# VHH binders against Rho GTPase-activating protein gacA (gacA), part 4

Target 1, 338 residues: Rho GTPase-activating protein gacA (gacA), of Dictyostelium discoideum (Social amoeba) (q54y72)
Amino acid sequence: MGSSSSKSSSSVTVASSIDYKAKPTIDELGTSNYSGGLEVSKNLLDFNLGEKPCPLKSVVQDQFTISNSSKTKLKFHFEPLQPKEFQLSFSPTSGSLDKGKSKTIKVKLMVNQKINTNHKVVLRVEGGASHFLTVKIRCETGVFGVDPNTLEHVEDEGFRVPYILALMKRSLIDNGGLQQEGIFRLAGEQTEIKRLKEAMNRNDFTSSTDINTVASLIKIWYRELPTPILNSIPTEKIFYSTDIDECVQSAKNLPEPQKSLLDWLMHLLLMVSSFSDVNKMTAQNLAIVVAPNLYDVSSSNPMEGLVLSQKCVQFLHNVLSHKVAVHKRESVAYEVLS

## First folded at step 27 (VHH)

Design lc (from ka with V50I)
Fold by OpenDDE, fold request of step 29:
Formats: C-alpha cells, sequence, structure tokens
Structure lc (fold): chain B 338 residues (1-338), chain A 123 residues (1-123)
C-alpha cells in the first residue's frame, strides 16, 4: 500500500501577462495617416550650449518649423507661459498656415534664475490636435538632468548607484514610504519638489518627511536623465517583447550604468510591491506609474504614443513581475530550510 | 497645486448608467490630456480612456469601447466619464489622471492622480 505523497505543486500564480496582443503593430500605427494636421519639425528645444549651462539673463535663440499637412487652413497659437524662472517667447506667437505651407517659429529664452528643468509648451491648433514641445534648460550643476556617471556613487544593497538615489530611497523607507497608500502614484507637492531638487543640487538635502514628494523626485530623476535608461533597448524589443523571459533578458543586457540603475529601481519597487496589501501598489500599478519615466520615444501620433507608453509599462511589469516571483521562491525556500 | 477630485461614483444595477466627474484645479486644464483609469478589486490599474485638451480626440480601451464616453468641459475644468451598460466587472475605483507627455511628443505618462471614486455594479 504505497503512500503516494501527492507533491502539492504550489502553482506559483505567474502574474497573468496582460495580453496586449490586440494592439496594432508600430508599422500599422506609423502608416495611419493621422488626418492632415500641423506638423512640428522638432519637439525638443534644447538651449544648452554644449556642456555649458544656459547663461543667465541672456537671450538664447532657437527655431523650428511647423507645417500644415491638412486639407484646410489651420490657425495656431502658443499657450502663454509665465514661469518665474525664465522668459520664453515664440515668434510668431499665433497665426495661420495655409494648406501645404510651412512656417518657421523663432524661439527666445532668457533664464532669470539657475534652474534645471524640462518645461512643457503647448502649441494649440484650432480644430486640430495640439502639439507639445519640451524646453530643456540646464543652468546649474546638480544631481538632476545630468550624466549619472558624473555623480558620486555609493553601494546600496549590492547596487552601485548615485548617492542621491540611495539617499532618496532611505528617506522614503525611513518615513514609511513602503506602506504609504498610492506611493509613486500620488504626486508630491510641486513647490516642495522644486525646493528639494534645488537642495539636492546643492548637496544640501539630508531627508524629507514628505513621502510622496520623495517618490516623485525619484521618478523625476530618472525622467530627467539626458537619456532614459530603457532607451538603450531597441524599440522593437520594447514593443514586441511580450514574453517575460525576453523582457528579463533585455533588462539583463543593458549596459552600465543603465543596468545598475534599473536593477536598483527594480529592487526598490519589489520592496514597495511586497506591501501591496497596504499601499495598494502592485507590480502592475508600479509599472504604470514608473515605466514611462524610464523610456522615451518620438511620436507625432497620440495613439501611437499611448501604445508605446503602454508597451514600456508592459515591459517593466514583466521585469518586475519576474523579480517578484523569484523573490517569493527564494523566501519560501529559506523558510523551508530554516 | 495640481488637484484632481473624482465624484459621481456609487451603487448601480447591472445595465445601469453612471456619470463620473473629475474636477481639476491648479493648472490650465485645457492644456492637458486627461485620462480615466480604474482599479477593480484584486486587479491592477486599467487605463480606460483619454481625451485631448480641446476634446477633439478621444481614445478608449477595448473593454469599455462603445459603452463609455469621455468628455470634458474646459470652462468648468471638469472631465467626465459617461458609463452605460454597466456590468459587475466594471466595479472598481475610478481615477482621473492628468496626461503628461515627454519631449519627444505623445509619449504619455500620468503624474497627477485623483483619490478615486468607487463604482459598484451589483444587483
Amino acid sequence: as target 1 above (338 residues)
Amino acid sequence: QVQLVETGGGLVQPGGSLRLSCTASGFTFSSYWMNWVRQAPGKGLEWLSIISGSGGSTYYADSVKGRFTISRDNAKNTLYLQMNSLQPDDTAVYFCARGETRSSGYFFYWEYWGQGTQVTVSS
């Protein structure tokens, strides 16, 4: 009477890969003739003079071209900007563009205060889709918006990362960020974010009790990198990699420092997700709010941009889900052995 | 400070309708794409719909296409979600989120969220 020990195969519920199969291919999205609208020659206005910071209280200039690819005359205007830190002007600020015509827009920037920022500008089109431009300003040395290799690095739980990241992580954890509901989803206060960024840039930040602000700053740090860390991965791999193993392999193949930066972040997100019952931030939720800060791809089509954002979310979700699964297995194994 | 406040949630029977509102403050509402996202019990966040600043462009997830309608009143700084033919599977916390774009163009991320409003579809 052989007692068949039924090995209860603990079905590790592999987080069901959200089947994004039904989304159009990049090629299909690129061919969608978004009906005739205003086209912009560039979406990034970088006023940085090479490696030198933007000069203060001096006018720097740039230009770009807008083109009407629609069947009708278009009217456009730039939304007014009233930042305290800089003056930005477009010439012309408004106008009309006939079918098939192009117009050069002159841009003038004068920075009043030392800032590092990516400022969004909106080009409105009457009856059409608006365009978003980013004005990149770097007027000071700091820890944001700079090459991570230029920063002081530390060893943080086996990862070599900029000291500022380790500091923010510590601040986040010490102030109960791991258990905070909506952590990384809920935004910090804008004035506090600005204040802390400035403090950090001056190496004058030690800690913060504003948990959401610190979480926001972590996202901002990644987002403001000169090159997003996931941009080292071919767009096709981000878009077409639906398999967890492929995503994990792509992440593993990242060059330094991108690999260490990603691994460190994944570890932090793993920690956060371990408290998902309390903080309501699952691996998926974290991927949704964090992944688009790690990636950037040019798109003039809103639908394409949306899909691409979702694909990068899926990619990060797969990587994070794998890490969570591995960690769970290791934890169980440790418990069995102890 | 950017604020988003969702309202209009509640209990509704299957097949019923509900209209959610999201009131925005602290920014130029018409300058931003706005989104609805939901989280069902035991599930992750699910994007539902997005609308352009002017309201001229809208996109929907397949799960809600034909049933839900996103709209906005820029004069009132309010985003809406008309939900028709509601099913039990639509039970979730519904969030509005401001759409952010990267420097490259329409690469979206969501930085600002509301606290959400509970929608329960039950007999």
Scores: ipSAE 0.843, ipTM 0.943, lowest interface PAE 0.5, mean pLDDT 87
Fold by OpenDDE, fold request of step 29:
Structure lc (fold): chain B 338 residues (1-338), chain A 123 residues (1-123)
Amino acid sequence: as target 1 above (338 residues)
Amino acid sequence: QVQLVETGGGLVQPGGSLRLSCTASGFTFSSYWMNWVRQAPGKGLEWLSIISGSGGSTYYADSVKGRFTISRDNAKNTLYLQMNSLQPDDTAVYFCARGETRSSGYFFYWEYWGQGTQVTVSS
């Protein structure tokens, strides 16, 4: 009586790669006279200072593009701004844009005194909607927006990462962040984000019960790096690599410290995704909300920018999905051996 | 505080129509691109549509193109999604999300989300 042990091949359903090949299409909806057809390429001006604090009494420059998507010629002007702490100028300060035309606005900033602030600037459109721009000024050094190699590092679960990341992760986990519905999707309150960010920059942060704020700050930390970690990967590999193995290989080939930073993040996201039944944050959902913080490419075309963002999401999803699959296999193997 | 609140979800028969609304507060609504994203049961998030701050530019996913229309009323701080010819596979939680751009240009990320509204398409 030969007991044929039916090896139940547990088909580990490898999470299939999401096909992001579909390009969004522009719907030429009819000419509704919506009067305010000015578009701006970015709402945040950071003057590309990278890891460097804003120099005092020196002029730094930034630029953005405004585009007229309306049916008529638009007139615009920047509201005069006369803060005591800094001088800000736009060139041109006012003008007009014909239908379908774009104009580059040059921005000059000179900071007179040491300040860390987000200042709002108003772009007025005649007969249209006003736009608000945020001017980011950082004259003090901190743990955000700096070269990660300049920060204190620790060993966190086999990854060498900045101490602040380890602290945020610990704070997130200790306060139940792994089981929190919508973690990394739901944003913290802006005022609290600002407060904690400042505390972190002063090295005064230990922990917070506001897990959404902490999660936001993790994303912000990666987003504010002088160079996004995935920018070391050729754009064509991010854009055209639809295969999971190709994505994984690209991630493995990252230089340090980008590799360690990505691996640490992937491990955190793996932990979060393991509670997806509770927190509703699958690997895909996490990729959607996290991936665009890890990459940046210049585009003057909104459609192109959107597609690039989606490709970045696909890339990270593939990497994370692979990690999830490997972890599941290892867990099963451990259970069988124990 | 940035807040997005979706409304208008419900039960609808196949072939029916529904209009979703997203009311925004705590920021200058007209200054931001706005998105609709959905999550069907057992599936991940799916981007559906985006509209520029002025409303002059709109983009759609192929899955909803020709059936869904995104619009906005900046005076009311409200985003809309008109959904026509609804199918059972359109059953999902629908989210409103604010579009953010990087300093480099039109590279989008979504920082702020609503809680979502349930849409169920069933006979």
Scores: ipSAE 0.852, ipTM 0.947, lowest interface PAE 0.6, mean pLDDT 88
Fold by ESMFold2, fold request of step 29:
Structure lc (fold): chain B 338 residues (1-338), chain A 123 residues (1-123)
Amino acid sequence: as target 1 above (338 residues)
Amino acid sequence: QVQLVETGGGLVQPGGSLRLSCTASGFTFSSYWMNWVRQAPGKGLEWLSIISGSGGSTYYADSVKGRFTISRDNAKNTLYLQMNSLQPDDTAVYFCARGETRSSGYFFYWEYWGQGTQVTVSS
C-alpha cells in the first residue's frame, strides 16, 4: 500500500516506484487503452528513401493498410495537420472499419520548402489506442537532422563537436543560462524555436538572450539526429543495468562521434547542476528532461514506452551522477594541494 | 503556444486532501498522455502519475498509489490530481507535464511543463 512509502524522500520514492529491471506486461499496463484491435501495416513513412532526397514541390506517395482484428466496428480519423513547410494528406482521412476488414490508406506528401524533420501524425481510434505514424522528410542540408560528421567541428573545452553546439552553449552561458531557473525543463516559445532553428540552418545564428529557446534547441538537435547517440548501446546495458559503474563503462565504450557528443553534453549538464541551488536543476532533474532526447525505440505499447523512457532517464542519471562525484573529488584534491 | 497552468495548491493538515487542476491550452488536449510530477524542497523531480489521452488508462508511482487519483476532463482541457491522506513528505511543488512521444513509436519525453503549484502539508 502507498501509505508506507509516503515517509520516504522523493528520490527514494521514485527509485522504489518503478522496477527498472522489469519490462511491463499487458496486464500491468491495463487493457482499456488497447481495446479495439486496429493494426497498421507500418508506422514509418520514409520519404528520404534510397539515393534520392524527397523532391521539392513534387508529390510523392506512399500507402499503408489498417486492419480491424477486433470483434466490433471501429471508427478512425487522422488528426488535422497544419504544417507550413509541407502538405500531407491521407485518403481516406476518416471512416469506419468493420470487424475483420482492412483498408488501404493512401498518403501524399508535397514538400514546399527545404526541411529536415520527423513529423508525428496521430491516427485516432474510437474505443481503442491511438496510433502514431512518423513522416520522415529530408530535404535540407542544415545543421539539424543531419549526420554530425558532415558538420563543421571545433574544439570546445577538450571536446570535438559540431560548431553549432559550441555556439548554443556559449549563448546559454553568456546570457546567464547557468543561473536560469528551470533551464532545460522550461520550453522556449514554439514560434521562437522555429525562427532560431531556421536561422541556425541558414548559418545565421550567433547568440540569443532567449535562454529557454536555446536550451530547447540543444535538446532538439540531439533528438533529431538520424541515429540518436545512445542507440548503439545494447538494450540490456541501457535499460536493465542498475550498476552505476556498468552504465559509466557503457557510455565510455560509445564509438565516435557519439562518445564526444555525449561527453560534451554531460559536461554542460554538470555545469548546470553545479548551480542547482539557483536554477533548481539537479542531476536527476536534468536526466529526466534530457535523457529521452538521446534514445529512440519503436514500441507499439504506450506503457512499455513510458517504462523504457524512465529506464533511459535512470541510465543517464547514473552517468551524470558519476561525473558530478568525480568533479567534486577533483575539486577537493586541488584545494588540498594548492 | 503550448501552456499548462496548475492551480489548487495550498496548506493542508496531515491526513487531509487537496485537488489540483492543470488547465491546458494551445494544443489538442485529448491527443496527449498527461503527467503529474513533484519536486520536494532540496530534492529532484519525482514522477507521480500518467493518464492516457482518453482517460482510459492510468498509472501511478508506488509512493502515491491508492492515495492519489489522476483524471481528466477533455471538454474543459483540464487535468486533475486528487490527493488524499497527505503526509508531510508530500510537501512539494507539483507540476503537470505533457507526455511527448518520439516519431518512431511510444517512447515518452517531457518538454512542456506547467509553472507548478505549491502543496504544503504541515500541522
Scores: ipSAE 0.625, ipTM 0.843, lowest interface PAE 1.2, mean pLDDT 82
Fold by ESMFold2, fold request of step 29:
Structure lc (fold): chain B 338 residues (1-338), chain A 123 residues (1-123)
Amino acid sequence: as target 1 above (338 residues)
Amino acid sequence: QVQLVETGGGLVQPGGSLRLSCTASGFTFSSYWMNWVRQAPGKGLEWLSIISGSGGSTYYADSVKGRFTISRDNAKNTLYLQMNSLQPDDTAVYFCARGETRSSGYFFYWEYWGQGTQVTVSS
């Protein structure tokens, strides 16, 4: 009666309804002589977050109410569940329910691996009809806002990175992004950013001619990481170092996957800056528009916030400038020898 | 679509003045901190000034403090930069940029920029 739902939903999905009362199972054959029984407030537990799949290794919750509308006490239990792909529990798992009483059943789900399934659960009722519940689980790991270690990785120019980053880089390069004036500075349209981001989360992206939207989404990918990649660097090394070699060493000392994610990004920005005579994006320009996406800090004071942003820019500019300088020395050496 | 359009650039004699405008559309202008940034020939972007959504707080880079004044007219969705005592090293493309913040507190990033307006200070 008085259920207290805390289920979150951001999309509308028409779920299939299964009539679990249409045919008895073998364990139910002796219960046909009972009138009334245990009622269930809902027969679908939907762990579908709309555009955000169920997060891996996190507990999500739902609940439903069972009510005894029969003339006698009823005993119930949920048949044991031992799937390896997820952990699903009901609290209480079993019990009895007096005439006219109701009880809230709390449901906990933790998904251990990628899964998209409609799992059937049997609620056995001794003295009445049993029920079937559908637990709908969609946990296709999105690619934004998730731990990078949960994503498919590829080797891209010697860096191991999530496949989605390699796809976005290929899309930029194949569509003339390195020659696009203002790349990474000029934003994509907000509606198109949302559309492509949703497609990427559904694994429906291969390429787009919309260079500014893809460039925006690379920045968004880094900005939405649960732990931004520069947050692993001690504050003194990122905000107070004046020495380019110290900044470079701090970046080099990053743990994986942050090291590979930063190096991959620096290589992409190096390629962009090598066309700065056309695209107008120097190493300094790229540091300004990219660096604040790589760190999460905040201040209640706007001037402090601005200073912190500028120090983050300086840090990344030092790292990128070093990479540019090394590349130029290697290119000159090659030309002299050839 | 968020748009920022700079106007008011041109050729100015040393010691002269210019007023730049940035017309904003596609968003609630008064809800955002706004910035002026410039890029001199052959150099990187240089941040110049920021103003709060209400216009009540302003901050300047040391290089322009006392010579440049940022202002806004929220009824006209327009950001301004009054530039006085201009010198040849003020020659640059001047951009306006919308200040973005994360979910709480202040830490700025810059996603929306104008195309810029050229200011040339030469005799």
Scores: ipSAE 0.544, ipTM 0.825, lowest interface PAE 1.6, mean pLDDT 82

Design lc (from ka with V50I)
Fold by OpenDDE, look of step 28:
Structure lc (fold): chain B 338 residues (1-338), chain A 123 residues (1-123)
Amino acid sequence: as target 1 above (338 residues)
Amino acid sequence: QVQLVETGGGLVQPGGSLRLSCTASGFTFSSYWMNWVRQAPGKGLEWLSIISGSGGSTYYADSVKGRFTISRDNAKNTLYLQMNSLQPDDTAVYFCARGETRSSGYFFYWEYWGQGTQVTVSS
């Protein structure tokens, strides 16, 4: 009587991974009466400085792409700016763009006086909608947009991270952020974000009751890093890695400080996702709202940019899902042993 | 303050149509790409469609392609989603989200979301 030990293959129900295989398709659906217009790849010009102080009396450069999505040739021009504090130039300052064509605009900035400002620039399109660009000038340093290695670090639950991250996390948790519906999805108030960011830059931040603002600031901190943390991963691995194990391995292979920064964030997101029944923020939802802040591979093609952002989401979702799964197993094991 | 308010949700029969609206305020609407995202019961967020600032470029997820149409009225600061041939699987909360881009070009992230509008497709 041979006792056939039925190996109960615990089919780890791999949570139905969002079929990220869905390529956004350009639908030529002759939709709305909008004749199209000039598209701008970005509305914020920060000259790739992030929160790095803009050097005085030196030329910094930025660029963006304009694309004609209309059915006709478009003419454009930048309205002249005559600020006293800085010089700003666009090249070309005017021109035309044929249907379906794109043009790179080079931007030069020279700041003459120490200033922190957001200046609006107007891109006029003949017969079309004007665009407003923001020129971000910062001549002061802080905890945002800087090399994380230059910041004070602390040990936070086994992770060595900048002190400001630990403070934000603590503030988020202490104020009920883990149970907050839509946490990390819902944006904080812009004025409060600005205020707190400034306070943080001055090392005057302790805590905030505005949970969504703190969550936003965490995303902003990662987004404003000189180099996004996931950019240390080869693009091919981000794009083609569909397997959870591959994603996890890629994450593990990150150099420092990116590895610690990611691990800390994943731990925070794990904590948040553990309350998904209340806060409605699953691992997937968190990946959607957080992942694009960790990666940047910009394209002149909007579709490509969209796809890349989605692949980044998939990557982070896989990493986070794995962490959730491991944590669940450990929790169950602990319960059984206790 | 950036605000997005979705409207137009409701109960519709299978095969029916519905038009959602998202009213934007607190920013230059025409300067931003806009998105529709949904969340079905017990499911995660699903991106559906994006439209450029001018409305000249639109992209769709395969799940809604040919059935849904994204459009915008910049004069009214309003984003639309025309949904046709609705199926029970389209039951979800529908969100509009502002598309953010990186400084170097096209790479999208979503920072501003509406509260959503409920769409229920049921016989």
Scores: ipSAE 0.774, ipTM 0.917, lowest interface PAE 0.6, mean pLDDT 87
Fold by ESMFold2, fold request of step 29:
Structure lc (fold): chain B 338 residues (1-338), chain A 123 residues (1-123)
Amino acid sequence: as target 1 above (338 residues)
Amino acid sequence: QVQLVETGGGLVQPGGSLRLSCTASGFTFSSYWMNWVRQAPGKGLEWLSIISGSGGSTYYADSVKGRFTISRDNAKNTLYLQMNSLQPDDTAVYFCARGETRSSGYFFYWEYWGQGTQVTVSS
């Protein structure tokens, strides 16, 4: 386990070396701004894996050195924080270090469930400022099937979303996807889906003329999330509420990043539905083909499974229809006033 | 290379009958739940019916229950919809769709569709 049963002193003083006016980054906090007389030999723990995936249910090891460059004996401890997906331990977890001395800290990691994350660890120093270490965990490579918080984000039409989503949307729009009959309903060829997905995971994708493959991959991206975005909504709110206002409020109450991911997707579907005379994809059609990708629930009963899928469709249709109605009212109001 | 091709649409009088076929290729047909869905002019998609891979379980929307019968012939890789007592509001493009499930249990999504066949019910 990565936690310690030792108690820390509640008396801690903060060193004055922190530049409060600087715009700190994790690297600046981990490499430049540490204070308190302890130095760390590295602030990134990648277990010597580089870009290779971390094995599951196997121990990987790393180590680093702490050094006391101050004139006094210093006491340290690592704050115990243990996510459910992995076990992380430091040896020793706490201790003291005489002036001028160094000590090697051994680090063990065992990942029990697939994740990609940068986990923050705090090294507390009695009489000094905290030090920050980053534990890099990558069980999967690429952009599919990973925690979206580990991905590069951009601003796209007012939402911060993973860059790969913005690229896929631009590819659709630039290649005439909004006018494509059956977009999001018609699937790409399986071999082409696999080829483009691998290219995206290698960071080797900019655009494709294959509209249906890119549309399929947007749905796959949402479906393969470790926690699909609607799973944060209680079952009774998503599957059993029939009130449109409750559906809209549940969508508004999603935590980030789920809210931005949903809002971005709804905006894309609103754009598609505005061309429904050509592409034949109304808000209802889009809800049918998209909504079940946004939730992960299962039943051993096929009829219950079908009903849950249809309720998920109704939920998303209510949210999307509300956005369509708001957009139409704003458009009419502009024409009247202009 | 999943392909679904609907046939058998056409013009019928109110009260008439029609049988639609959906020929499947590029996958193991008997391993998948199959659906019929329709889109009436100016309306959205309406789910109609689903059948299990073996054909042993069927379910229908209330709007068509008792009038429509879903069936399959796994030896011919063909899905059928027998439509009886047709009325003008049954006028639509009819699609077959493959039901997708996750390995964890039943929760359906629909990724593969045919191009559809037109059914028109008018006097």
Scores: ipSAE 0.573, ipTM 0.834, lowest interface PAE 1.5, mean pLDDT 82
Fold by ESMFold2, look of step 27:
Structure lc (fold): chain B 338 residues (1-338), chain A 123 residues (1-123)
Amino acid sequence: as target 1 above (338 residues)
Amino acid sequence: QVQLVETGGGLVQPGGSLRLSCTASGFTFSSYWMNWVRQAPGKGLEWLSIISGSGGSTYYADSVKGRFTISRDNAKNTLYLQMNSLQPDDTAVYFCARGETRSSGYFFYWEYWGQGTQVTVSS
């Protein structure tokens, strides 16, 4: 279960340190009471944005249907709220609904300042029933848990990747990460991981001297992708082949952006492994700690689950070892020519 | 803060026995599968064994099956590895690692590791 914001928009304060990915809690979700007579087609209003950011000072729209399943005509209205951070309107704001009839409610939102919150809306039905609906507002384009194609990309050493990855790599290298014993194996402190992750989601990150926290966040970035990058490879190719050439070919056949994201990561791991005499992280060690972040599959059997994790490790180790071998051949050829 | 600390390493003669401990803090120990992993000089990490949160399920790599026993004491937040019939090939740094699961099922990844304890088997 993800984090949530508990702060109400009816407060004069704005929620701080909100987790961009927080799902509404049970208390934040609206109530649908069929015995109360009025049915609501959805209790979460996301303005058809999904995980895309809500634009500032621009109107976005959503809608839902109310239906009267009771024996009598129902009257309804939305309780007025006046938050400072955004303007929210319903059309109609009140009315009647005959037995067995439905009505579409159009909703408009304009956000005046950056905010990430779940705002409660109260729909009152005559006779005392109340339905709570949740308005999901996300103005920041978080960099974790989003489709990579929605992120700003840069060129980083011949790889085109989201800017946040390039920043994290720069931070690692500039702070001596390639020589850090146990890099990618030793995790950062959980409070610091949360703090830096939130800063990254606010586009407020340049670097950190905390090598293990940044390395953890690179793995978390891949682990939290809506679709892990190796899940585009058929199960048969990733779990049931030990042929190194087949593994390499499967990696080469990945579609974009998965291909570029994998290649960028393999290059970073290649650099780390070249310092394994100091950092103790061989290609195999890196595959063990990194590979399971790149794939997800369910298993109801613990031994099967362990075996699948180990096969995912073997797949990545084959790909990484091939890149190590290619790099060695290219280094020898360069020295012969120079 | 999640922390794992291995102890109990040392110098042992071939055929000897040694018991490693891993003390856990900063999390609900009984909720997690726990692992032992080792790294011999000049080699990569080798997974050895895993135990369920309750201690009811255990699994071993073929290389140590029958010689090593994983166990845990949830009241003491401690994981153990009893190593018998030790050989020079068992010389390594031994790590404990917390098993994490992906999605709602058993697909393991290992995010939290100890710093390791050295075991040396020689005459």
Scores: ipSAE 0.646, ipTM 0.866, lowest interface PAE 1.2, mean pLDDT 84
Fold by OpenDDE, look of step 27:
Parts: structure tokens; sequence; C-alpha cells
Structure lc (fold): chain B 338 residues (1-338), chain A 123 residues (1-123)
């Protein structure tokens, strides 16, 4: 009578992933994934003069080419932009492109105020897929809104990241940020954010006791990158990847420096989530408040924009949840072996 | 300084109704989309509803659609959530959050939150 030891497969009840499947797809929102054959030669418009800041109150110019690889004539238009800080124009602003034809788009930028920012421009194609361009503006030297590769890097717990991130993390941890209720959810004071940001840009920051401000500045740093770190992931992967493994694989396939920046952030968020009993910031909560700072696919449709934001949250949540699960397994294994 | 203060939480019986309020200050209230988010005990944050600055557009999560109604009074800088047919699963801390958008279009993130108000649905 052989005692069949029923290996109780402890089904790790993966916490009920918010069924994001029930949300309308981009296709359901009438944004036809018609890969309608408009190709754009540039996705990044960098008006910075190399290492020099963008000049104020002067017109700088760039150009790129759009090509119609579809079987039909395409109509296109640029979404109107009305920023206060700068004037941006496209010529032509709208038009049609015959099959197999190309058109040069002239871009003019005039910056009115000193700013470091990335600005998203949407090129709409009638009956086709929208294209997103990033306008990079850097009017001052600093650590915000700049190419991370231009910053001083340090090794922080196995991750090579800009020194300013390591400083902010250290400041946050040293001042009890890991145990702070609502950390990364609660905003810092605006005047303090501005003050510290300026200090950081001048390399005068060492530490702050205002942990919510520091946490906000971490989010702001990622948000103000010339290109959000997740934008290198195909939109389809962000939008349709519901499987944790697919999300994790997409994250692993990020190019540098985006990969290191994401991995560093995921490690920080893992640390924060480990104190979720105290700080009330679970992996899901952290994903909600952090993920939209890492990705930008703006829409003229508010519902689409909302869905895209939520899909981004789901993506990051999956990546972070996986990391948490792995960490827990490793911890248990260590305890058993000790 | 941006401030959001939730009120109107309390104890209610299953099937009952409750109206939450969020008073905003420190910014032009009508210029921002506003959200309700909740956190049930032992669960994560759940987005519930969003309303445009003018109040002309509203969206709801499936979990609350048909039961909850988001509205706003811009003259009073106040956001509302009318909750009907409340169930025990609706027990949570309810937060008001300002919807941030990109300068070029809609992509929402929430930078400013209230402290939340407790709603308990129990017999």
Amino acid sequence: as target 1 above (338 residues)
Amino acid sequence: QVQLVETGGGLVQPGGSLRLSCTASGFTFSSYWMNWVRQAPGKGLEWLSIISGSGGSTYYADSVKGRFTISRDNAKNTLYLQMNSLQPDDTAVYFCARGETRSSGYFFYWEYWGQGTQVTVSS
C-alpha cells in the first residue's frame, strides 16, 4: 500500500490582478490600429545645440520626413499645441500624402522661458495609427530634464545610476521614508520641491528631512527625462501584455540606460513595498503613483489617455509584483538553509 | 499649496447610500480633472471615477458603474461622489486625487491626494 505523498502544490494565489481585460482596447476606442503606412524618420526632436542649452527667444529649426508606405492616400495633421513656455510649429501642419510619396516637415521652436522639458507631439493620421514625437528642450544645466548619460553615475546597490538618484534615495531612506505612510503618493510642498530641485541642479543638495518632497522629486526626475524610460517598449507590449512574464521580459529587454534606471527604481519600490504594513504602499499602490511618470503616450481622447495610463500602471505592477515574489522566495529559501 | 480634504465618510448599512465630498484649495479647481480612488482593507488602491474640469465628461470603473456618480461644483471647489446600493465590499478609505495631464494631451497621473475618508458598509 504505497503512500502516494500528494505534493500539495502550494498554488501561490497570485493576488487577483485587476482584470484590465475588461477595459476598452485602443481599437474599441476607434483608434484603428491601422498601421496605416505613415513612417516618420524622427521620433525625437532635439533642439539643443549639442551640449549647449537651447537659446531663449530665438527660433531654432529642425526637420523630418514622413513617408506613406500604405496603399492609399493618407491625410495627416499635427495636434495643436499651446504651451506657455515655448512656441512650436510644424509646416505643413496638415496635409495629404499620396501612396509611396514622402514629405518634409519643417519644425520651428522658440523658447520663451527657461525650461528643461520633454514635450509630446501627436501626429494624427486619418484612418491610421497616430505617431508620437518628443520635443526635447534644455535651457539650463542641471540634473533634471537632461540625458541621463550626461550625468555623473555611481554604483548604488548593484545599479549604475545618476548620482542624484542615489542621493535622493539615501536621503529618503535615512529620514525614514521607507516607513512613511503614503510615501510616493503624498506630494511634497511645491515651494520646497522647487527649492530642492534648484539646489540639485546646482549640485548643492545633500539631504532633506522632507521625505515626501524627495519622493516627489524622484518621480519628477523620471517624468522630466527627455524620453520616458518605458517609451522604448512598443505600445502594443504595454497595452496588451497582461501576462507577468511578458511584462518582465519586456522590462529586461530595455536598452541602457533605461534598463538600469528601471531596475534601480524597481529595487527602491521593492524596499518600500516591504514595509507596506506600515506605510500602506503595496506594489499595486506604488505602481499607480509611479508608473505614469515612466511612460508617455498622450491622446486627444481623454478615455484613451486614461486607459493608456492604466495599462502602464498594470505593466509596472506586473514587473514589480514579479520582483516582490522572487524576493520573497529567496528570503524563504535563505531561512530554510540557515 | 494644493490641498484636498475628503469628508462624508461613515458607517452605512448594506443597500444604503452615502455622499462624499472633497474640498479643493490652492489651485484653479475647474482646470483639472478630478478622481475618486479607494483602498479597501488589505487591498491596493482602486481607481473609481474621473470627471473633467467642466464636469461635462465622466468615466467610471466597472466595479462602481451604475451605482456611483461623480460630480463637481466648481463655484464651491468641491468634488462629490454619490454612492448608492452600497455593499460590504465597498468598505474602504476613499481618496480624492487631482488628475494631472500632459501638456500635449491626455495621459493621466495623480500627484495630489487627500488624506481620505473612511466608509464602512456593515449590517
Scores: ipSAE 0.802, ipTM 0.927, lowest interface PAE 0.6, mean pLDDT 87

